# Ledger of designs, part 10: VHH binders against Flagellar brake protein YcgR (ycgR)

Target 1, 263 residues: Flagellar brake protein YcgR (ycgR), of Thauera aminoaromatica (c4kar8)
Amino acid sequence: MAELSTPSPASPAPLDGGRGDELEKFTLRGARQILQLLQDLITHRGLITAHTGGGHSFMTAVLKVDEERGRVVLDPSPDPQANRRALAAPRLTCVTQLDGIRIQFPLVGLGEGQDKGRPALFAPLPAEMLRLQRREFYRLQVPLAHELSCLLKAEDLARKPVEVSARVIDIGAGGVAVVVPTGAAEFVIGGTLPACRLALPDGEPIELDLEVRNLNRQTQRNGTEQLRVGLRFAALPRAADTRIQRYIFKTERALNAKARGGL

## First folded at step 9 (VHH)

Design L2 (from A3 with Y110H)
Fold by OpenDDE, look of step 11:
Structure L2 (fold): chain B 263 residues (1-263), chain A 121 residues (1-121)
Amino acid sequence: as target 1 above (263 residues)
Amino acid sequence: QVQLVESGGGMVQPGGSLRLSCAASGFTFSSYAMSWVRRAPGKGPEWVSTISDSGGSTSYADSVKGRFTISRDNAKNTLYLQMNSLKPEDTALYYCAKDYYDEWGSWFDHWGQGTQVTVSS
């Protein structure tokens, strides 16, 4: 009778979808720090978006931190289907902000019950919470009018080379996020896309290697499915880096000027 | 600094109408989708409606579809929610929220203090 070794529950995937080393300094793992941050979210009535996977999410808030039981209490969705998805999900990815700082944390082991006679969701306290200060991880949201694109060299399901023109939705010093049509190509987290081409408005496309860091299939509220791909610049020539930085700076200035009522 | 300031809430009878406004500042308003979210007493937050950056696309929760209309004036940096045929179930604090989209998906990176809507006979 071979004892079927129950596979040890796979360690929850890091919050950063593979940005591990760079984000470690922004990751809280101390129990006291985590408790404090959760308490701050309660105090400020933080709106949390909880992603359940498959492009689905719902809004929630932290209602209570139960230190004695080591659990967090959340508001359930008014949508029963969302709650069902949440409970069926192996992991929630929670995203919110506090004082302009992006906060991300995973919840695993979600259950439902009642808190003081009210329906509630329960989860063990998160093992880690990521605090991203905007200044250090600033990504420029690319204006649609710029039509910034990246030609991705990828493979399809049959491992046939394909080129996919992807819209760039945000850009930073370290990489880009793009939107690709569903089914256009197969992407693997940690995989490298060689000899891609980033098109900037100021000249010829930049050839660069990209590493897939994050994949997010999201159903838009309008019902359209999109694949969002987070890409890191794997090897960026200095000249290319300068061009990217210049573009970001110029665009930010223009956006800020516009926001201030400047022509 | 990003600021969102909601106004226009109040008390109305069932079947009545209200128009909410949200004044936005500190960012390029016309470059972002905007949403309304509400939170009723003793309930979790509920998404109400979203409008695209240009205003060309709108979406609504089933609970408000056909009764509420989201709109925006990008020249005035203002978001609106026209609420008609109000029901007691619509009683909530209504928040204006800035949509954000990144590699992690869609979320709200900013929201206002909210404006109270009370529907009561």
Scores: ipSAE 0.744, ipTM 0.899, lowest interface PAE 0.7, mean pLDDT 87
Fold by OpenDDE, fold request of step 12:
Structure L2 (fold): chain B 263 residues (1-263), chain A 121 residues (1-121)
Amino acid sequence: as target 1 above (263 residues)
Amino acid sequence: QVQLVESGGGMVQPGGSLRLSCAASGFTFSSYAMSWVRRAPGKGPEWVSTISDSGGSTSYADSVKGRFTISRDNAKNTLYLQMNSLKPEDTALYYCAKDYYDEWGSWFDHWGQGTQVTVSS
């Protein structure tokens, strides 16, 4: 009787969406800071969208912070199905805003119970909370249909110049993330890729210098290994910045135009 | 600065009707989906309805389907919620919320102070 090794639950996607160290400076890990921020969310009655995965989410709020027990108390959804999904999820991704700052935090180990005789959801305090200002590190996930690409001028293992066409997976004011086939080129964190070409839908490619900021090897579900490369715009002309911002805005508008299926 | 100001709340008897309005400013209103969210006393927040940027698509929570209608006037930067056949369980603070979409999914990046709706005999 072959013990069907229950596939180890796929580790929940990182809070940073694979952006690695780029978001570290915006990530709170201090216990006091986390407690304070959660308390602020209570005080301001922050509306929280909690994502359970699979495109599902529900509205919640922080009801209480229990420092003694090291847990956060959340309002349950009025929808029992949403609560079931939440409890079954390996992680909740909670997103809200406070004073125009985007706040995101993961909750793991969600349970249900009662707080003062009322139904409530309980989770251990988050280990980290991400605070993002719109200008600093917003990255638009590029729709697959847009087929954005970046021609990277890199080097191979022999330091021979190579050009690699990479798919752009996200874009922001400060840079792009791209996916390249494993072995296509050698990348060094902190290295500069000069005279690269970013292709936007609205015109000719933008020539720009890119700095390698992070590298993340990812194994796809099909077993194929890909390298995610985080790239910063090293020197972006004003005209290029304007075009990038326009693209982001237009794309965001289009995405936001799509009605939400339900929370 | 983004501002959302709700109005039209009040007290109504069961079976009655109310129309909520939300005046939006500080952003391109016609470029964003908008939503209504409500929070009843002692309960968590609940999504009520969403309308697309153009108004061409709408969605509703099951609890309000057939009774509530979301609409918008982009020329006036105003969001509306027509509420018919109101029930005591509809008693809540109603928020106008601006939809946002990013790499982590959809959320509300702004909401107003809310308008109180009380359904009581």
Scores: ipSAE 0.872, ipTM 0.962, lowest interface PAE 0.5, mean pLDDT 88
Fold by OpenDDE, fold request of step 12:
Structure L2 (fold): chain B 263 residues (1-263), chain A 121 residues (1-121)
Amino acid sequence: as target 1 above (263 residues)
Amino acid sequence: QVQLVESGGGMVQPGGSLRLSCAASGFTFSSYAMSWVRRAPGKGPEWVSTISDSGGSTSYADSVKGRFTISRDNAKNTLYLQMNSLKPEDTALYYCAKDYYDEWGSWFDHWGQGTQVTVSS
């Protein structure tokens, strides 16, 4: 009777989504900076999406920063189940924006209690906060009408080669994010998918090698489960890079023109 | 620049109805899912509803399911929330929010200033 080793709960995704070296410049670790940014989130009433893992999230906000106790106070969810998941999670990944800049920070050691007689969530101050400001990290959200896809050369649970056609949801200079059906293939962070094919609207598919950078199982608000896979271009021919950049630029320009009422 | 401007809030009696609107600009409205989020006084924010980019799919929080209807007019760059059978518990500042999805999951990359809804006898 082979003891089916219950797959160890996947370690929470790193704050950097596997882009640690690239994101270091945008990571705040100074105590004063962190405190200020959290205070700014309070002042601006930042809406925070807190991810608990497993594709679950809830809305929250920073209520208070307690410098003396070294903790942050958050609003609990009106959903008791969300709060239970939050408290059970080894880490929360909090995502929000301030002045159009994406802010992300981890919280660990979440607890529940009361603040001024009201239910609240408590966590130690984050050790780091990510503030993304630069276009170099820009990911074009691919319009659904463009129907970009990527044929992934992957393996199933039995290590059998499988081909999975995945919808591209965002694209940047460094890679793509795709959505695959749950169970379509097994992906390993850091693993390479060789000889994949990215389909752009302007011609033949681009053959390229992809590296799995992150995995995110998401339950959509409509209850549908999907696996989002972040993929880095491991080896991108120059011609392919040019095509990708052209696509991004053209699409962005079109989106901006439309936004300005020019189309 | 992305702008979201909510309107249509007000005071209403329990059991009454309101229709919220959100005027969107500065982005391709039809390319993004949109959501309503609310924040009641002294409470945390709560997701209310989401509609897909095309309007073909909608989802609701259990607290509003069957009473609220989210819709959109992509030609007008406008998001709507029809609220029926309003309850005192629905009293909140209602935000129009632009959905975003990245490597870390779904979040809102923009939201408006909100419109106040007050349900009171």
Scores: ipSAE 0.872, ipTM 0.960, lowest interface PAE 0.5, mean pLDDT 87
Fold by ESMFold2, look of step 11:
Structure L2 (fold): chain B 263 residues (1-263), chain A 121 residues (1-121)
Amino acid sequence: as target 1 above (263 residues)
Amino acid sequence: QVQLVESGGGMVQPGGSLRLSCAASGFTFSSYAMSWVRRAPGKGPEWVSTISDSGGSTSYADSVKGRFTISRDNAKNTLYLQMNSLKPEDTALYYCAKDYYDEWGSWFDHWGQGTQVTVSS
């Protein structure tokens, strides 16, 4: 999140926006809808995280929409290095929220200039904007006591099959994040892990195809290195999705009861 | 619902100190990294500092390193920013923000209304 690095696990999503056909039903492509949403971000002074790639991001905001020229106008970073990265990036992936709805949109063709005598960044209006409700982006932080695991069918450095039992640290409608010992397998962003098995407390493990979306090295309290792997579910059968959502809802309700001191 | 309420802002002379607090509710505070973001008059938002969920890792913008210290008390669901050696350039509205990570990267899924810090000679 910072120009140096953030302490939180997970790297930024790929510069191409990282969406599949599954997200099309949440994607706005109408020019009028896009203009209105950008105006709402201006009105509510939305705090935007702009990802430039390579694990870098900076904070910005939409200053205005220039409809006549078909452009959005953004605040530049006070850090010149962040601005240089943004101008050199093939695209920015902008992420924010409005009324609890996750908003994501790409900007391409970013340029630097002036707006009323002040430095600004300019880009053509995005061709699309993604709106996700909380249930579509929410990630449950898995309690350690649940010992949730996922058996990954991956490859080692020699491209030989290896199975890795990975602890699940968060789970949502679209995927999981897991941790594995550094070097347990070779993971490639964009790579597919077929026929993995997610073990939920109820019933038999769920067989899933997973796509690697992000990788982050972490140091545990005891100094050991591990790798956090962000994994997206491929197309999920209704029964599997129902079981995952039921686990999330039950666990969240139990955690909320515990937070009130009544368990 | 998630709520983040900042406090501790005020007017101070250059070289002075302030301690900001952010009271968090409506989520499991100890499960999320937290950040401070500021917006100076007439400028866009600027990231200030981030602290990991456990408090074991911190990071700072170059402009505040050595002067500001982020901390958290997970038992009290409270985030802090100790600001020392304040400069007029630190004048801004300071927001407490909840870090969120998903398969696409990091972002802020909630922030507060902010607390005003004014440093004037």
Scores: ipSAE 0.674, ipTM 0.902, lowest interface PAE 1.2, mean pLDDT 85

Design M11 (from F49 with S53W)
Fold by OpenDDE, look of step 9:
Structure M11 (fold): chain B 263 residues (1-263), chain A 119 residues (1-119)
Amino acid sequence: as target 1 above (263 residues)
Amino acid sequence: DVQLVESGGGLVQAGGSLRLSCAASGFTFSSYAMYWGRQAPGKGREWVSGISWGGGSTAYASSVKGRFTISRDNAKNTLYLQMNNLKPEDTALYYCAKQDYESGEFPYWGQGTQVTVSS
């Protein structure tokens, strides 16, 4: 009587594994690909936001790729303090956009020096570069404790202007997802919500135009139905973009630190 | 089962007008935003217009803005698209679409109605 050992139900793959795999599809690790992308950034004079940690960032650009030395040359900040922070940072997170595609890459081992008699920052070539198409922008799940909100200016059934305070559940460079009570306002994909206000922890709300890109009904654990609204930033000022990126970076770093047991 | 049946298409001269209708059944029509899309020969499907469940909010593709008007009659479970000042580039098969609010996808399309605009 051979006891048919009932196969133990496969433990549900950790939900986090799927996101990593998805991100991997957009991660360039090939030396040639990385070099090409860096060259493209040079060619297009792409401005890069370099995050140094602690909520600090500065604008830079890739000036040159030195293949012989295996390094990238960056434009230093006009602010000496920003450069000092960059040099002191264990990691620089560079964020930029090329042809509507978000590009993110880490730089480690920054040094300062001279390139052709001009001050420059140097770093080894990045080991990886993330290339995210707008539709595939990485979205940070906003910790509940941050209580991010977006004041939506929408219309009701009577086309009367209404303001809806919506909780932000995720945020990326391209937009936010929010949750609103069902029936709070009328939304349609492709619709524009003008002069909305995104509240970030680091200061005054950001005024911005939003475009509705997705609508989903969600049932909460308590059985209450909510509407998830995916919103695209229709016209994001550069300063606002920088703030959003800073927030994302800071939050990701904190989450990662916590995950590593450091907090 | 969700059913969407488009009508009102035809041949029209440039500058002319058409009114499309979409009869909806198999779901609570008044609870869903509805959309028009179109597919020109050799091209993919493109979004044309959308209207919220109550009709309070509308959206249009830039190519049709100011010329097309989306509306709905929830009592009749019918979606409409008034198309004015039609252009040859508006020639397409026009579809009515419903979103699946669970997946966020658009699995529900009608068979379409042909609109042909002659120069």
Scores: ipSAE 0.735, ipTM 0.922, lowest interface PAE 0.7, mean pLDDT 88
Fold by ESMFold2, look of step 9:
Structure M11 (fold): chain B 263 residues (1-263), chain A 119 residues (1-119)
Amino acid sequence: as target 1 above (263 residues)
Amino acid sequence: DVQLVESGGGLVQAGGSLRLSCAASGFTFSSYAMYWGRQAPGKGREWVSGISWGGGSTAYASSVKGRFTISRDNAKNTLYLQMNNLKPEDTALYYCAKQDYESGEFPYWGQGTQVTVSS
């Protein structure tokens, strides 16, 4: 799962903040999830910026996780003053990226010692880790020239099946928004549309279940009404998720290149 | 002005049935999807059921599916909720709501009718 990150203007990267309730859905608190994420950082040799407060930071890495003692082992800085600041800080804020996803976690109770005869920094395992997959909020606006469509399996006034080919106007990791003529079918928030078909440029259409989350009306200049239907992906298979995210990534890349070349 | 007036609530024993009505005025009823919601004491509001403007599509919360039936009579500008096999956890203030096609949501529009289910 690869996502573009916003280009960083400088290193180390700035700390991310947000509303507490918005951050909860990105917060890992399960011990097993935390251990696995730390192991992933070790495996991918993730470079970590550790912020000690007062605008100071140093570069480090997770060397290992000691499950038996409930500790994480960090690489000390070659700068002795950075290590002194880290040991004096009431909290380290560790920030890194893994496959373009921002990872952030606090460490408290940092101490120094040795690991296999080499200097190391130790801390208890974090109680939580933040894994910011920001693409969940992003919705790509599909250019009109891209005739991306979704075949909806909906119902008419008499609750009889109808098929509606709907233009996709935006798409994200969690759903699409489409437009249909107002009278083409009946929709209600909470309604489920089984076995719809999303047509992406690469490969066969994706068969998926959709749930109606939002309904707007738009009146065109000729007086004709369109219905904008916000749809959530239900039970999305991993392969379908990957294809959708790849489409978003490729289209963003193409649009960004066009915007820069156009000046 | 939009007016939504709920009725049909009351006290009923567990396992019983009630039928709620919502009388609508001040808008073209047949052009709007309609919803039932409820709020139990000390709990947040929850969506219960919805029905499309012509009645062709319906949806239910999992907690009421199979027990509750939403319907509408566009000639009478009236929305209904038939509630069967009622349980104490169905005790709540029930309200109807009108689709808002500008916001795309269904804001609360009625004052509600109380349903109380005794053990």
Scores: ipSAE 0.627, ipTM 0.891, lowest interface PAE 1.2, mean pLDDT 82

Design M9 (from F49 with E105T)
Fold by OpenDDE, look of step 9:
Structure M9 (fold): chain B 263 residues (1-263), chain A 119 residues (1-119)
Amino acid sequence: as target 1 above (263 residues)
Amino acid sequence: DVQLVESGGGLVQAGGSLRLSCAASGFTFSSYAMYWGRQAPGKGREWVSGISSGGGSTAYASSVKGRFTISRDNAKNTLYLQMNNLKPEDTALYYCAKQDYESGTFPYWGQGTQVTVSS
């Protein structure tokens, strides 16, 4: 009886389902550190996904840090409705990546105005920023053309066993994120999905146990709602790990070559 | 606005039992997985248990597995935690939590209910 690896207590930390203690190591609280990281985001023109709650988000960027006024300037959405949602939200959750490192930070007290005659959003500087530096958190965005899938063994609302074929949207050494139709199955963070099958392009599907680590509801442009499920590899055989790593490296190399104009 | 109100905490002897309740309002309760967390004195918040929206799937921290049972009544918008065989190390402020499915974070917590287990 394989001891079901005790789900690492998803730290109820407000930012990420990880062990609260582990996340503290990656949380910046120093004013200078926060300012520097925000400046880095400006310099690299990092795109930020701003979550406003209720299943809504918009793309933004940090345009400026106003140290004198203690505020950050954000690029407003081209969608006026998104901006209204943002302004009405008690909290904005900003998510981005810089140099492969995931960055997450909250903004509260959002306002609108003008910066140099252009519409802008304003918020006080964040009190904290989460910077996940560990390689284990790196996730490769899976090209749509690869059509990676994971067969999930779960239960429906009636507690009936169901198999759901889920598209893999990102993959890392520690797990996968998949998308499923809303209502296809029931999920709970910390729950285990046994004997799932991950399909890679290079051979037979890999059988593995998965742990649910995160749940996100996403609304597509067409109005269709989907559930994004973050899954951790609960028990991964060494051979499977090697295959996954090989796939990630090969894909990254190909993407980088294409980005450089080589393909 | 999302509201979560915990109750049922108290002082209990080691080996005793408690049943916590969390009354939820301000959202469609039956559409969300719900969770219990706790914070012991001088420690960070830790995850205790989770239950899917329909109640079909449950999860437990290793420290409470076999002793605690999470359940829900969607008609009453109430989450429960049955705690049996309580230990001094279970002494904590217990919170119910709702995930924000948009951000994937846990911004929604109640005020908590204190559970104290004496030796």
Scores: ipSAE 0.830, ipTM 0.950, lowest interface PAE 0.5, mean pLDDT 88
Fold by OpenDDE, fold request of step 12:
Structure M9 (fold): chain B 263 residues (1-263), chain A 119 residues (1-119)
Amino acid sequence: as target 1 above (263 residues)
Amino acid sequence: DVQLVESGGGLVQAGGSLRLSCAASGFTFSSYAMYWGRQAPGKGREWVSGISSGGGSTAYASSVKGRFTISRDNAKNTLYLQMNNLKPEDTALYYCAKQDYESGTFPYWGQGTQVTVSS
């Protein structure tokens, strides 16, 4: 009797109690919906970050959906060690974006094999996929040239107040993601960072309160570890909201123009 | 392997107090923020409280703010939840949780400790 590994319970709703129900609204569990979304990922050649646990991830893509066998085919990592970790992991957490919408889904039961004579990873179809469709969840990837920063007021390990200038990597109507050096400050999900300063190119920094929503460790190509902090705008003045929206729209327009060869 | 073992639950009357403990092993406890969650009968899991790795920053659900206090002893690899002025609505299975910082998910939960508050 194969002990049915009790599916890892879904992460509970954020501390504010209100968003758990909202997250469920964005969770796809229908087989048809899941298949369609996976197919869309294939069509758009979406790169996927697959997290294997233990601080490790690799880049992959969905190569094929095998409906008959009920499995997905993934591109293996060029790093054999990453593939070994993936195969040893009880669960992969796959994260990607399609048309500015964040997509997250678990894969369990990963195996290796060959697809058309090429090495491939195989997993059963995910039981659920999270698709954050709301505009409020849209995140603009901030061009490096814009050098957006956010001054975070936090505490260090010694509980001393510190100010950390964090690079903004993405921005949306609801918040920002920033990167900080590992150990620069302490964070907790649900924690509030008061009186932070978001620097936009168009004027004076915006003072705002931020709430920590997620924490991720990332390893840079050079081997340096950094902390990605997802921050929600806890109290955003209307004027600030307008400025942020303007920046997002202006930047999107510029990026699209460049992509079309117009700039 | 990451292990989390909750204890300290029990039956208590409304207005009473309990102190929960979570013994952590299999990872560098002092390097991770830790959290308490709970699941009431017929309800989904919800976050209750969080504490940063060094204990300097804390977070609370609005429903428990002012009544519950999260703390930690990194030397003992133990997370605590002091629960005061308990209400029947606090009746739940309480879990401690660790985040996986690479995936950003919460794959690590204990078996939980039952808290029952009688009216």
Scores: ipSAE 0.853, ipTM 0.963, lowest interface PAE 0.5, mean pLDDT 88
Fold by OpenDDE, look of step 11:
Structure M9 (fold): chain B 263 residues (1-263), chain A 119 residues (1-119)
Amino acid sequence: as target 1 above (263 residues)
Amino acid sequence: DVQLVESGGGLVQAGGSLRLSCAASGFTFSSYAMYWGRQAPGKGREWVSGISSGGGSTAYASSVKGRFTISRDNAKNTLYLQMNNLKPEDTALYYCAKQDYESGTFPYWGQGTQVTVSS
């Protein structure tokens, strides 16, 4: 079932292949690597924006990789017109994100058919996949030892203002993901949380407005349910941006040093 | 199984009003934020509005803010969208949507209700 486009920020426009030389180092061409990455997209149920050209796109997902036939199976759009455009397009540009990494790949030779009695789109395996870890998309997993928190100003079920201290689990240039107890506050995607406070280790909390971008329910190992809230920085002052970037950089460096056995 | 059934669409003149309804079943309606989306001819699906599980928090796309009002009746398992001052650019198939909180995706939507705004 083609997912309703979450209010994802404007589907990132396909990176124009014209910057070919700079992107080569990020381009996967190995068959095994491509298969693995496609499998990862399946496992993570990654939503893909498929661009058909002319400013048209639709949401899809990789449903299956058929290694024997050398093809990928995609979820068709619920819009027949979108599917017709896709089939008529000489090239489909697929854009997605996995673990904060932008993934882009072309599909050519799109066809329609059935997979296990369900309508599906088919294409030969991509010859290449672009995997870009850009600063703007990168999300740092926050070490538990850092104990980053964000004070959220929200409303409870009774529509009363509440302040919820949420643990920050990941952070990037564009926002944070936090976890809150289930029922602690009400959230809605697209909603704004004004005058929140992000606590970084290096000084006073940063006051900022946050926009809810995603909601996920997570069950902890102990059986307790938590709500993961993806939040976008709605208006980030330059000074705050600098502090966040510095924190990310410093933390990444430390984590990398540890991974190399240097600590 | 999750079921969402939209109604209330129709033909209206520019400046007119419509009220859409979405009847929900197959899940605990009061435990989920609900959303409206739409798809105009030749365009992709776009987010229109959202409301929290208890109805205390709402959100709107910039294109509809001030004109549309989302609401819900949890006792009736029904989501509403009051659309005022409709414009030709509001012409679309309107969908009610529920998020899957496990995947974070939106696999649940109805068949939609057609809204056509004439100039």
Scores: ipSAE 0.851, ipTM 0.958, lowest interface PAE 0.5, mean pLDDT 88
Fold by ESMFold2, look of step 11:
Formats: sequence, structure tokens, C-alpha cells
Structure M9 (fold): chain B 263 residues (1-263), chain A 119 residues (1-119)
Amino acid sequence: as target 1 above (263 residues)
Amino acid sequence: DVQLVESGGGLVQAGGSLRLSCAASGFTFSSYAMYWGRQAPGKGREWVSGISSGGGSTAYASSVKGRFTISRDNAKNTLYLQMNNLKPEDTALYYCAKQDYESGTFPYWGQGTQVTVSS
């Protein structure tokens, strides 16, 4: 296959095609809804993964919406080949998140040009946008002040047990994402981490079995590398699920209250 | 340029063994987790096994646990899959994949080596 060396889509990846029929009820097709959602992405400066097909993607952002011309303006890739693939693609599948909710939309008829003298990509407004407001797709971004942590029981290079205290950066019904220093332990997608301990603000830590689902590297400003580990809850007892959902609910209410009254 | 070249496939009878190799070049092999996947006729690609960059952690699909062993030699830039007690349902094109820490997954696959298990 000619695609063996090509870059893959950044996380999150496009949804599996077998889920398309159940996703219809989350599809927005109203012009006003679409414009508002695109404006929300601009306001939140959301980073978007644009999939061009064949396993290729690039990072972009919506720079503006030109309501008069019915067009959306996108940030081009610094990689000219990525831009050429995007312009040649019959459709561009854009994937992002807004307040922990997965957003996905197609762009068709992509063209190149300039916006305010800078290179830009243009497309007609999407005819539809997917806004996956379902509990299993939602991820709460954990406020830094909560300092939520998860004690990971992993292995080192010698295959000896090690414990790593990892900061939780997002949490949902199906799992967490955590950050650890690179080299703190050995991780591999599909690996299981038994008897980890998730520390919520209320009560004793929850013992959980976790499965590694994705691994991203992040380079800090000072050049230090850390690892973002996406983890799925393997077998979640109802009591643990209840405590997690309660934490999410309380935190969402607190964040919404601050957004309304903190200004 | 990242290149992954699989070898060691062939025709074996059920119950037999094969050892697959994946020669890697174009990147610092020891810095990346590596994976084996397979694609049976008429099926999509499926994950088979993975190994962390230093070899400290391994993982296997339930269908191959106890029969397959993933390993790596970072000095030789080579990934291995020891396949024992092979079954006809293991017939597939086997390929290796490199972790992509920007996407968070392993979308870069080798060209593959064919394994055919006869009954």
C-alpha cells in the first residue's frame, strides 16, 4: 500500500463509519446553528485536525466566517504538501472539541487564496456539523486547581513494577487522559495497567483497571518532553462510575457558574 | 524517510511456528513504541501486538495471547513477532507499525509479509 509512511490523523481521529446511523440525531443542519458553532470555535481558538483521506491530516483552525459570501476561512498548513492534498481532496473532514464535546464537520470545494494579505484556505460553509453531545463522548477538561491525579501501576525498562503519579487532564464516562514525564514508565497502546488509583477530591481513591488507548508527546517551553496517555476504564464498577459522574457534574456546574458570574 | 520492511512470512501447517521480522530505518527506532497488525482477506486491519520503546511493556490481542510473543532489538533496529501454535484464522498479511506521538496512534504501516496457515 502506498500509504505506509504517510502521517496519520491527529487525535481525535474521525469517527468509525459504522457509527454513522446512530450519529444522525447529533447532526446540525440549520444555517444559524452552524454559524453559531463555527463562531464558538473561533472564539475558543479551537485547534482542528483536518483529514484529507488516505490516512493524511493536518492541523488547522477556523480564522473567520464570511457570512456574506457563505464561506469559512481556514489556516493553511506550513507544509505545502499537506495544503496540496487538502486542495485535491473531494472532502476535508474536520475534527475538534469544544468544551469537551466532539465536533466534526465536512468541507467541500476547498480553495486557496489570501485573507488580509495572508495565505488562507476557503470553503463554503459546511452543510452539516456533528456535535456529539452524548455522555460517552464527552470529556471534561479538569481545572488545574483541582490537581486531580491517578496513580499508575506500570513497568519500567527492566519490566519491574513502578508507580507513577500522573496528573489527570481530562475525564469522562469511559476514561481519563493523564500526563507523565517521558521515561517515567513504559507505555504501549493496548497495554493494561491493573489496580491503578484515581484520586477524586471527595473520598478515597478509586481502584481502576486501565487500558492505554493513545500516546502523545508534548514538548514543554523549556524543551522538556512529557507524555499524554489516553486511558480507558476497563471494568468500572457502578459505585466508581457514580463517583466519577458526580465529580463531572459538580465540576461542570461550578465552571458554568463561574462563566456566567465571574465576569 | 520512515521505512518498515517485514519478512519471515510463508506457508505453514496448523500448529506450526513462524518468526516475523521488521527492519526499521529513517527514525530513531529506540524512541518509538512499535506494533504488529494484520489484515486477513476481506477484513480491515487489526491490531495484534505492541511493545514499548524500551521493551518494558507488551500487549496482545486476546486472540493471540499465549501464542505470540513480540520483542525488539534496539541495537539492530528490528522488531520481531514469534508466532507459535498457528491456526488457519491467523492467515493474513502481517505488517509492523511505528507509534506516531503527534496523532497518538500508529497509522504508519510497513508493506507486510504474508502468513498462510493451512489446515
Scores: ipSAE 0.726, ipTM 0.920, lowest interface PAE 0.8, mean pLDDT 83

